# VH-VL binders against q17rb8r558to768, part 6

Target 1, 211 residues: q17rb8r558to768
Amino acid sequence: TAELSHLTKNVPIFVCTMAYPTVPCPLHVFEPRYRLMIRRSIQTGTKQFGMCVSDTQNSFADYGCMLQIRNVHFLPDGRSVVDTVGGKRFRVLKRGMKDGYCTADIEYLEDVKVENEDEIKNLRELHDLVYSQACSWFQNLRDRFRSQILQHFGSMPEREENLQAAPNGPAWCWWLLAVLPVDPRYQLSVLSMKSLKERLTKIQHILTYFS

## First folded at step 16 (VH-VL)

Design q4
Fold by OpenDDE, fold request of step 21:
Structure q4 (fold): chain C 211 residues (1-211), chain A 119 residues (1-119), chain B 108 residues (1-108)
Amino acid sequence: as target 1 above (211 residues)
Amino acid sequence: QVQLVQSGSELKKPGASVKVSCKASGYTFTNYAMHWVRQAPGQGLEWMGWINTYTGEPTYAQGFTGRFVFSLDTSVSTASLQISSLKAEDTAVYYCARGPYDYGEFDYWGQGTTVTVSS
Amino acid sequence: SYVLTQPPSVSVAPGKTARITCGGNNIGDKSVHWYQQKPGQAPVLVIYYDSDRPSGIPERFSGSNSGNTATLTISGVEAGDEADYYCQVWDYDSDYVVFGGGTKLTVL
């Protein structure tokens, strides 16, 4: 239901690693609290939970990404392999706890659309440039690293015709962010941005560094 | 349908041992944990611990270590509770209860086994 | 250790609403399950995860949980509802399952 797709109150939070929109995030769940969380998410029909990295100041970071459960494989011993994919980004408004796992009231993040034609043009140019740089970076990786990335994250998504069609912007940006060997704090900063231009700029800086 | 059928009532002397069995049916035995709950006469429910029905690993609550042993016979989908060196204080109804592996609700219970320890 | 506190007894007239409380520190941060036990019988799950009902349990059974108190509510109480009721939680700090002391519901 539409209501379930926009869960904003008492969202269960899996505190682990970074997650990104459209990026698959397989999970191996073995802790009882998260077993419970996953089971409840299925029972309630939401089939969603938030993913946040740990924070030094708080229980978890102020920003995260929703994960959509696509499939759950329950192992006989109670463990589970959870097939998830990144959905909407969110900002944490309030933190809570339920059955040992963290919860949060959240606000979803969406990119601010650029309306000016000149700005759109510039954004497109930047986008295409950074995409090209990303492709070059990936192609210049050692075979073993490329293979590992492809196995874990899949292929880099293609460029989109409309850069502002999705609330989270182009999918390839998130794919790239997921595969770049950068600090989670940096990744988190990019995740929190509501400007595609800003994200592209930061991504470009990293690509330049690794080139 | 899901059923947990426990062994019959036991009358034992102090110092003896007893083994209560809980046979599960109607579901995949190893998909759920098996919990044990004790209820002394006129008293409330007391959680004793649980056993992982797949791995066989038992977990005992405080106060139920040593003389209490959880075990499995997976070939017959049976969990067992053995109490050794029985004391009068062990007189109670013992229940097995099915639960998920996340310490959630106990959705099915055995009918209970009365263990009476008297001289 | 985590402790759940229930009133030892609650009395209600037929057709009225019974409320059985289960107190615990920050119990709202825990999922509460409720069991009904009639004399000489095994406990039966009547509410799980604060407010969900198992199949076969009448809608007149409901649950809530917030702050330091969980409540089992039985509307339109019938003679057959006379039983002991136990709340139960998982103490995720100790990994213990904890039961309340039980409440005897008497239908007058």
Scores: ipSAE 0.897, ipTM 0.952, lowest interface PAE 0.5, mean pLDDT 95
Fold by OpenDDE, look of step 16:
Structure q4 (fold): chain C 211 residues (1-211), chain A 119 residues (1-119), chain B 108 residues (1-108)
Amino acid sequence: as target 1 above (211 residues)
Amino acid sequence: QVQLVQSGSELKKPGASVKVSCKASGYTFTNYAMHWVRQAPGQGLEWMGWINTYTGEPTYAQGFTGRFVFSLDTSVSTASLQISSLKAEDTAVYYCARGPYDYGEFDYWGQGTTVTVSS
Amino acid sequence: SYVLTQPPSVSVAPGKTARITCGGNNIGDKSVHWYQQKPGQAPVLVIYYDSDRPSGIPERFSGSNSGNTATLTISGVEAGDEADYYCQVWDYDSDYVVFGGGTKLTVL
């Protein structure tokens, strides 16, 4: 969105879990500092903040994803239920602090487009292969886990005709990354990649491991 | 319109107790915390603490524990401050102030209640 | 404990600009709120979150905050602006609300 494109300085950062483009990320906010952060985000009209996982060395990871606030419900006891969805990925350039929550100057990430026709063809083939593998993996999960995933993340997005239409690539890749039971470090590595081919390759490797 | 209306001035002897009330109107009482601020004569504002208007849980600033008690009557949207074993140094104007649960700004204040402790 | 430092008094001629400072260690990392208090009255919020104005507060009132100093600026000062002004922050380390000592603004 246009609002997201202009927010690159002193971006408020929610330090919690991984977030991904297009993936819903519901939050239950109970800490005062984050309640303030959310309230301020709404008041200023930006209605977005960054999500990063915790990092022992730098407080939070060097990469994250913007979350767009779709709805906020302020509870009487001061808690908030926040309906958010993943937007743009970003790299952290500078870290700061405001009222106890972290802030960052950021740079947005976008995929590098492949222009060679042969490379595009190969990318499509890889994409289709990994998608099939993902479907197979998901179908072979125990019913309990499958149901939990569907309840929390929804259904896996469909394949896209144009793999390079979106700056973050196909949505199903991020959905899959969100549901895969891998270490956040692996997820973070994929999030930081600007090559769809590299992401697909990494995802395929993970799928193979769990097969 | 949002209003906080406090009880009237009080004159007390040392050792006595006083209860100051703050009645809220014009908004959902439990959606905001209620803070208490003290101002001694000719002095600045001093934060005393706050009470969660939903749970009833009070939090007291340092120096305001023991003799100071925050309470609620949610049925009438009223917060109260009780001071026991009053001392001369308790002479001040006491304010209730509305604030969000995130320790943000105090956007509405009561008119203040003067408590005078004199022999 | 976190401490906010304000000058005890500031004097300004009508029509001129008044600047009231609030000093604190790394106060730029905190949101500063400002209150106006006229004699015999309750405080009134005039600036919140460093620079935002509540409804009904004139545009003459503005705020800034960086480094170790927050500033309340009142342009085109009027006689009615004569009051005590207090800065306030939330200290997230202690979970205490902290007020400055207050500044008396005199309009000459």
Scores: ipSAE 0.828, ipTM 0.915, lowest interface PAE 0.6, mean pLDDT 95
Fold by OpenDDE, last read:
Structure q4 (fold): chain C 211 residues (1-211), chain A 119 residues (1-119), chain B 108 residues (1-108)
Amino acid sequence: as target 1 above (211 residues)
Amino acid sequence: QVQLVQSGSELKKPGASVKVSCKASGYTFTNYAMHWVRQAPGQGLEWMGWINTYTGEPTYAQGFTGRFVFSLDTSVSTASLQISSLKAEDTAVYYCARGPYDYGEFDYWGQGTTVTVSS
Amino acid sequence: SYVLTQPPSVSVAPGKTARITCGGNNIGDKSVHWYQQKPGQAPVLVIYYDSDRPSGIPERFSGSNSGNTATLTISGVEAGDEADYYCQVWDYDSDYVVFGGGTKLTVL
């Protein structure tokens, strides 16, 4: 339901790694608190929870990504393999706790649209350039690493005709961010950006560094 | 239909041993943990611990270590509680209860087994 | 150790509303489950995760949980509701399941 898709209060938070829009995020759940969290998410029908990296000061980061549960494989010993995919980005407004796992009140993030024709043209050019650089980077990886990435994250998404159709921008940017070997703090900074231009610029810098 | 059926009442002397059984039916036995709860006469519910029905690993609450042993016979979907060196203070009703592996609610209970320890 | 506190007894007239409380430090951060136990019978789950009802439990039974107090509410109390009621939580710090002391509900 629409109400479930826009959950903003007392959102359960899985504190672990970075998650990104449209990017698959398989989880191995063995802690009781997260077993409970997942079970409740399914039972209540929301089938979603937030993912945030840990933070020493605030328990978890101020930004994260919602994960949609696609499937849960319950193991006989109580463990679970959870198939999830990234949804909406969010900013944490308030932190809480329930049954040992973290909760949060959140607001969703969406990109700010560019309306000026010249800016759109420039954005398209930047987008295409960075995409080409990303492709080159990926093709130059060792076969072993390339195979591992493909197995875990799937293929890099194709370029989109309308760069501003989705609230989170083009999917390939998030895929690339997920596979680049950069510090989570850097990834988090990109996740929090509401400008596609800014994200592309940062991604380009990373690609240049690793090329 | 989910059912937990426990063994019958027991009368024992101090120092003896007793084994209470709990047979599960109507669901996959290993999908849920089995908990044990004690209730002394006129007293409240007391959690004793639980056993992982798949791995067989028991976890005991404080005060229920040593003389208390949780065990399984998975071939017949049965959990058991053994109490050794029985004391008068062990006189109580013992319940098995089904729960998820996340320490959630106990949705099904056995009918209880009365154990009386008397000289 | 984590402790749950319940009143020893609550009395209510038929047709009225009974409220049974369960106190605990920051109990609002925990999920509370409630059990009904009639004399000579095993406990029965009547409320789980603060406010959810199992199948077969009348809508007269409801639950709430906030701050330091969880409450089981029974509206339109019937003679058959006379029983002992127990609250239960999971203490994730000790990994213990904890029961309250129980409340005897008397229908006058």
Scores: ipSAE 0.897, ipTM 0.952, lowest interface PAE 0.5, mean pLDDT 95
Fold by ESMFold2, fold request of step 21:
Structure q4 (fold): chain C 211 residues (1-211), chain A 119 residues (1-119), chain B 108 residues (1-108)
Amino acid sequence: as target 1 above (211 residues)
Amino acid sequence: QVQLVQSGSELKKPGASVKVSCKASGYTFTNYAMHWVRQAPGQGLEWMGWINTYTGEPTYAQGFTGRFVFSLDTSVSTASLQISSLKAEDTAVYYCARGPYDYGEFDYWGQGTTVTVSS
Amino acid sequence: SYVLTQPPSVSVAPGKTARITCGGNNIGDKSVHWYQQKPGQAPVLVIYYDSDRPSGIPERFSGSNSGNTATLTISGVEAGDEADYYCQVWDYDSDYVVFGGGTKLTVL
C-alpha cells in the first residue's frame, strides 16, 4: 500500500550504478550482503531498495533512485537475477550500515510545477523542440549503437500530453539520460534537478554537443 | 517437511578416519548451503565452515583447513564431513545445519553425530 | 576476528522475564539470530534478524538489537524454557559465522 511506498528510514542502498525513474535496471547480484538485502525486502513486502553510485568522500552519492523489484531468481550458485524498474528519486539525509550494505534515511524529490500559463506554454515549446532533437539524434546513430540501445533499454517512450502530471516529469527524458554516454557527476546533477525546464535545457545542451 | 538426518555415533581410535553424513529431505538440496558446527563436551557451538551445494566448493573456518573435508553427493541429497588422523580433541558432537546463500539464519539442524576418539 | 560475549548464566523465577544479552562491537549493524539448545538436543532457531520469530515459537520470545548489545527477552518464563541460548551473527568482513559462548537459563 502507500505505507510501503513511503519508506524513508534505514532504506537499503545498493551502491553500484545510476538509476533513473521509469527505466529498467536489471541486476546480477553475487554478494551475500546484497542477496540478503533483496531476500529481506521480499520477505517484509517492501520489494524496493535505493540505488546510488559510489562517492569517494561519503561512500555513496547524495542522490539516488528507488528500484522496485519486479521479479527475482535466487540461484544456488550464489547469484540472484533481479528485474527492477526505477521509481522515486531521493536525497540522502543520513547514512548507516546493516549486514555490510549501506542504508540511508532519505527524502523523496519531485519536480516543482509551474502554474503560470505563459510559463506552461514556453515549457511545452521547449519540450517539443528538445524531443525532436532527441529523436533526430537517436535516428542518426550508427546502426550498431541504435540496435544495442533498443535491445537493452527498449524504444524511447512516447511524449506525454501532460508534461507535469508525473512527479519526475516525462519518462523519455530519463530514458535519454540513461542511454547517453555522459559523466556520472553530470548525471547526478540532472537526477537532483527539480525543474523540468532546467532538465530540458541541459538535455538540449548535451544533444547540441554531440552534433 | 524439511529434515536433516545424520549418521549414527562413532567410536574411533586416534589416527583413524570418520565420515559423518547428513541426508536432506523436503526441499531442493542445491538451493541452500550446508554448514557444519562442532560442539565439544561441555562447550559451546563452533562453526566449522560450509559447502556450496550447487558448485561443491567448500569454505573452512580458521583452524579447520587441514584434516577436515566437506563433500557432497547431490544425487542422494547428502553432505558429508570427513575427519582424518583423528585426535582425542576431535571428540565432539557434529551438527549439519541448513542456511541460505546469504548472511541468514540456520533454520534446520541435523540431530547431531557424536564422534568419540579414545584409545 | 569478531567476538560475541554472553553471560554464562541467567536465573529467573517462573512467570518473570528473562533477558539474555549478546555483546559485540557495533552488533547493531549486524542481524542477530538466536538458538535454544536443550540438553542432548540440536539447537532450535527462536529469533532471527534481531526480532523476527519463526513459526511455532511463542510470542513470549522477542529480540532487540542496537549499539553494542543484542537482547533475547523471554517473558512469562516457564520451566520448559530452561536451556542454553546462543546468539549468532555473520562477520561480513570475513564471511564467517560467529556464535556467542552461550547462556544457561535456569528457571527457579
Scores: ipSAE 0.715, ipTM 0.878, lowest interface PAE 1.2, mean pLDDT 92

Design q4
Fold by OpenDDE, fold request of step 21:
Structure q4 (fold): chain C 211 residues (1-211), chain A 119 residues (1-119), chain B 108 residues (1-108)
Amino acid sequence: as target 1 above (211 residues)
Amino acid sequence: QVQLVQSGSELKKPGASVKVSCKASGYTFTNYAMHWVRQAPGQGLEWMGWINTYTGEPTYAQGFTGRFVFSLDTSVSTASLQISSLKAEDTAVYYCARGPYDYGEFDYWGQGTTVTVSS
Amino acid sequence: SYVLTQPPSVSVAPGKTARITCGGNNIGDKSVHWYQQKPGQAPVLVIYYDSDRPSGIPERFSGSNSGNTATLTISGVEAGDEADYYCQVWDYDSDYVVFGGGTKLTVL
């Protein structure tokens, strides 16, 4: 099971939308190729596959997020509703194909830790500032939009005491990225970053734009 | 235990019609697609198409349109193949085979039904 | 249309290893399934998704798939293994199921 959790070769790729660490990503699967992909993922015991947005040049983006299958509801006609949640981020090293769906050799992304005490302090300050801005932005949304977001993505995660505990950084950042009405290219750029500071800076920039 | 039981051998004249049945048991009939495969004497396996056992929608392979009709009787978990305007070249063993809805492997097969068309 | 090519026959002595090939363009990008058919009987699934064995199939049966060739390997061949073997794939371009021409395995 441990080996399966670190699948890096011939990872099946669902080409659809952006996915993010810790963020739920429900899927409605109706194409045979993806039915097969999901079925195989379960049969092999991996219970995971990669999610990437489409790319005009490369079929799918160079970066994505693994999705962990939590539950599958099979419909009588062969369709399925798949309950998934975002796991590790990855970079695509090689692209392939299997039974009509895309595959990839990948490497996982992890944040680079900041060790300097002054930098940590500055990072904390930035983090708290951007978090506050995010909260303000969300609170100022129209009620119907706020309700829709809450229904689909849940509540914004709370701030974490240790900003560097998780390899992907604070969960609220990914939640926010998922709900922000920005271009997928912008979201992808943030997903690919290994610096929390850089992500926060970019998120702050877009929040300022929407303020 | 999963079983697919087909109807018995048929001897028909050219121009006649035949209906081959495939009764499924041991599993939920609508959870799997039913495929049809033809095998002429001394020849290989030939895929004819499949039917969605839930919706009843048939899909026919090239060469098996028109005279070939897939149908269901879900009340008795039975899939059927009807061949009209029979020809000598329709002489073959016909198999039903269970498969997933993703065009995967055929894990269970009927015993086959021999259809002989002779004047 | 997608075509699968199998040798018409393979002969092997008892206890030896038989290898049955299935050729197809970029077949490695497809999952290959194998069926055994004994005379007068219906086909039986012996390998699915290139290398997986259904329950009840002996470990002597194995499969591989890469490039343009899939292979069914039967180690320690027994007299009871004499049969026709068919490979099968899904052609996702045409959305058809495709069978190979079949290989007759003779145990000498």
Scores: ipSAE 0.896, ipTM 0.951, lowest interface PAE 0.5, mean pLDDT 95
Fold by OpenDDE, look of step 17:
Structure q4 (fold): chain C 211 residues (1-211), chain A 119 residues (1-119), chain B 108 residues (1-108)
Amino acid sequence: as target 1 above (211 residues)
Amino acid sequence: QVQLVQSGSELKKPGASVKVSCKASGYTFTNYAMHWVRQAPGQGLEWMGWINTYTGEPTYAQGFTGRFVFSLDTSVSTASLQISSLKAEDTAVYYCARGPYDYGEFDYWGQGTTVTVSS
Amino acid sequence: SYVLTQPPSVSVAPGKTARITCGGNNIGDKSVHWYQQKPGQAPVLVIYYDSDRPSGIPERFSGSNSGNTATLTISGVEAGDEADYYCQVWDYDSDYVVFGGGTKLTVL
């Protein structure tokens, strides 16, 4: 239901790694508090929770990504293997706690649409350029690393005709961000951006660094 | 139907040992932890600890170490509580209760086993 | 150690609403479960995770939890509701399960 899909209050937060829209995020859950969190998310029917990286100042970062539970396998010893995929990005408004895990009131993030035709044209050019650079970077990776990436994250998504169709922009950008060996804080800055142009620019910078 | 069936009442002398059993049925035994709860006459519920039904690892609450032993017989889906060197203060009803591995609610309880320690 | 505090007894007339409280430091940050125990019987789960009802439990039973107090509410109290009620939480600091002292509900 729409209500369940747009949970914004007391959202359970898994504090672990970066998550991104459309990117699979498999989890192996050990701690009782997170076992409880996962079980509760299923029981309530939301089947969602937020993913945030840890933060030295605030326990967890101000930005994160919702994870949609696709499948949960409860192991006999109480552990869980959770198949999740990235959904909406969010900004943390308020922090809380429940049964030892973090919660948050959140605001969902969406890209700001570009309306000017010239800007759209420029955006497309930038997009295509960065996409090509990304492809080149990936092709030039050592076979070992390329294989690892493909195994964990799958193939790079294809280019989309409409760059502004999805509220989070093109999927390949998030895929790339997930696989780039950059600091999580850098990734976080990109995740928080509401401008596709800004994201592409930052991604391009990273690609240049690794070229 | 989920059921926890405990062994019958016990009358023991001080210094003796007793073993209370809890047989589970109606679900996969190893998917849930088994907790033990004590209730002295006229008193409230007291958590004793739990046992991981898959690994067999017991965890004891403070005050229930030493003379209290949790064990399993997984072949018959049975958890057991053994109390050694019984004391008069051990007189109580002992319950087994099913719970998830995340310290959640106890959704099913045994009927209880009365252990009376008297000289 | 984490402590849960319940009133020792609550009395209510038939048809009225009974409220049983469970106090604890920041108990609102914990999930509270409630159990009903009739004389000579094992406890029965009546509320879990603050406000959820197990199957078979009447809608008359409800729960809330905020701040330092959790409350079990029984509307339209019946004679059959006379029992001891226990709140329970998980103390994630000690990894202990903690019960309240119990409340005897008397139906007048």
Scores: ipSAE 0.862, ipTM 0.927, lowest interface PAE 0.5, mean pLDDT 95

## First folded at step 17 (VH-VL)

Design v5
Fold by ESMFold2, look of step 18:
Structure v5 (fold): chain C 211 residues (1-211), chain A 119 residues (1-119), chain B 108 residues (1-108)
Amino acid sequence: as target 1 above (211 residues)
Amino acid sequence: QVQLVQSGSELKKPGASVKVSCKASGYTFTSYAMHWVRQAPGQGLEWMGWINTYTGEPTYAQGFTGRFVFSLDTSVSTASLQISSLKAEDTAVYYCARGPYDYGEFDYWGQGTTVTVSS
Amino acid sequence: SYVLTQPPSVSVAPGKTARITCGGNNIGDKSVHWYQQKPGQAPVLVIYYDSDRPSGIPERFSGSNSGNTATLTISGVEAGDEADYYCQVWDYDSDYVVFGGGTKLTVL
């Protein structure tokens, strides 16, 4: 079968942090198992691996995000500096192991588009309200924290004219979730959502929680 | 062209010391670990450990923590194995091999150095 | 510590297929590398990461790894393939390298 079908079976999983679509995820890698995992991804040409947070019951969470490798610098002192960006979200179907790192069979997630004209209008209204709340939150941050966010994550992505063009919804939503100091439980719940309305509603609740 | 060239064979008496050198060329020396592997007469390959060519930190396999010392001279891209208090059981061919800093393969090997500890 | 087992010897007629096994508990969860060593020579990498072939190694050499057994397969065996063959893994619990005991391939 095609390389796309192979990307859903025995996918290498880095168990570390939350990753989100479109969001940079720079990594420092020390362990030989993950150094091998990344080197093999480059050698095979896939240039991808999954990122999941740890889970006490199952080793790692049931949801994650693929990371696309942009650059890798292998250092002789046993470190690797890996520049990645988030791609497709996924659900874990089956867990495995290779060379001491986790693997998974996965199912990719994409947003379900809303096509009803009234529902699109309501979605636009909610989007504009939550976007405004996000901008206000960011503007009210102290300069130290704003500077840290800008250095690590860059600027908030521009508002998109077509809210449903991207398969994971607007990029600014994911950027905001990455920078907000939120509980992992909320992070995972939003990652798993296929409804932009539900995602915006959850983001709105998070923002009001911090205001 | 990657190449590992080892020093010549040695004939030693019990209790002596020997130093086996491995000179690397054709690549950035500090980008790969250097491993040592011994092969006693008629026997298989036995991993002795490796040295981090950037930090100089050695790792020794079990059984090689006392009389065996890995060292570097990065100015001439050379790794060395010193064996002190030689025993008859140390009679073997000693290989250097380079490997990545992960669970990867040994893609280039030295030609081997025969150390014979007589009687 | 982790142990790899290989048959001491395998004999194959010219032109036939040789299969050299490497046994280990859950070896399918590890990457297996294979080395060829001819008499009086250093080992040469022939297969790495279970099934990948380095540049310059003929397509006749292939590898597989599943469950408790990894296998090096040499099709169309030639007299020049007579050698000792070693499998090797990393034990990721100890960060140690483990070699199999070696298999002497003879071509009759």
Scores: ipSAE 0.657, ipTM 0.845, lowest interface PAE 1.5, mean pLDDT 91
Fold by OpenDDE, look of step 18:
Structure v5 (fold): chain C 211 residues (1-211), chain A 119 residues (1-119), chain B 108 residues (1-108)
Amino acid sequence: as target 1 above (211 residues)
Amino acid sequence: QVQLVQSGSELKKPGASVKVSCKASGYTFTSYAMHWVRQAPGQGLEWMGWINTYTGEPTYAQGFTGRFVFSLDTSVSTASLQISSLKAEDTAVYYCARGPYDYGEFDYWGQGTTVTVSS
Amino acid sequence: SYVLTQPPSVSVAPGKTARITCGGNNIGDKSVHWYQQKPGQAPVLVIYYDSDRPSGIPERFSGSNSGNTATLTISGVEAGDEADYYCQVWDYDSDYVVFGGGTKLTVL
């Protein structure tokens, strides 16, 4: 089976928690509908599905993140442990249903590039400032919390020389967003942003609040 | 290779009991559910239910409660169907079929066991 | 209870295309599996998840599913294709497996 890297129609949606680009997202799957979803994803070669948080009005949120399946461990009782990592962000265009799990037609999100040299300079300065604040915040956490974060999410990614190289921007921003104890609705707002400047600004506000 | 081998044909009188066995081989027995499907003469396939081969928990379809019992002998990778108080209407071919725990497709079937109930 | 409806019989000439339908309410929202059963034999899976084909099944067999109708298509029908065909779904509301009534395909 050929792998499909750009699935945009009838994307299976796991409705559970927030997922972010480049951030690992291990899952324990025990419901038949999601067992089926995972097995199907493997069989078709896509090895991907979308992750969205629940929404009271629309079943699941309008924005989410694709998860790439790296490994699946099937347990004898039918359960599975799925090793996944965040890929592309998406916006939901249409909602559907298949075998009890949600599906969606989606549009991938990418950051808008900044072309002006002065704006790039300013963006770099903001980026470096917020990164430093993030590092400080993390270092000031209690040892037990820091250890838990490291165990679950790994180390904070390093700064990148080119802030606009990846369509989702710097990886450390998503790592930080994943570990910050903020409301999923707030995290979702940041996930939906196509401006690195706007994301950095929101992240900075959160860091200031927790400092 | 995956195989499901069922016990031989049965001729029973009304009121008697019958036990049909299905021996699995070629795969990990507990990794797949075992389903039972009935087919009366000249009729279609009818799903009877399934048994969790890992937990031993049976689930019966409507109309197959009471006289129908699913069981396991995991030591020999065998699923069994017991029918008590047999009726003429129980005359049929009974199939075991392997399926995933996600209610997916039945990829392997037993050869079927004919149960005839006649006075 | 969820019900699948199939035509009792379909006839087709050799070399032609046979189409067997399976009707169900919003069946497009379900994965449909198809089984072939020849006289005196156990059913054999020929299509799973609407359109996927198991190993060993000829490319002549294909499936589609949308709206309220799933379809098994057999192109270039051969005498050996004469059999009963059953569609099957999982009703996730009741957790029941449901079979269609079956369709007898006759090759003329």
Scores: ipSAE 0.857, ipTM 0.926, lowest interface PAE 0.6, mean pLDDT 95

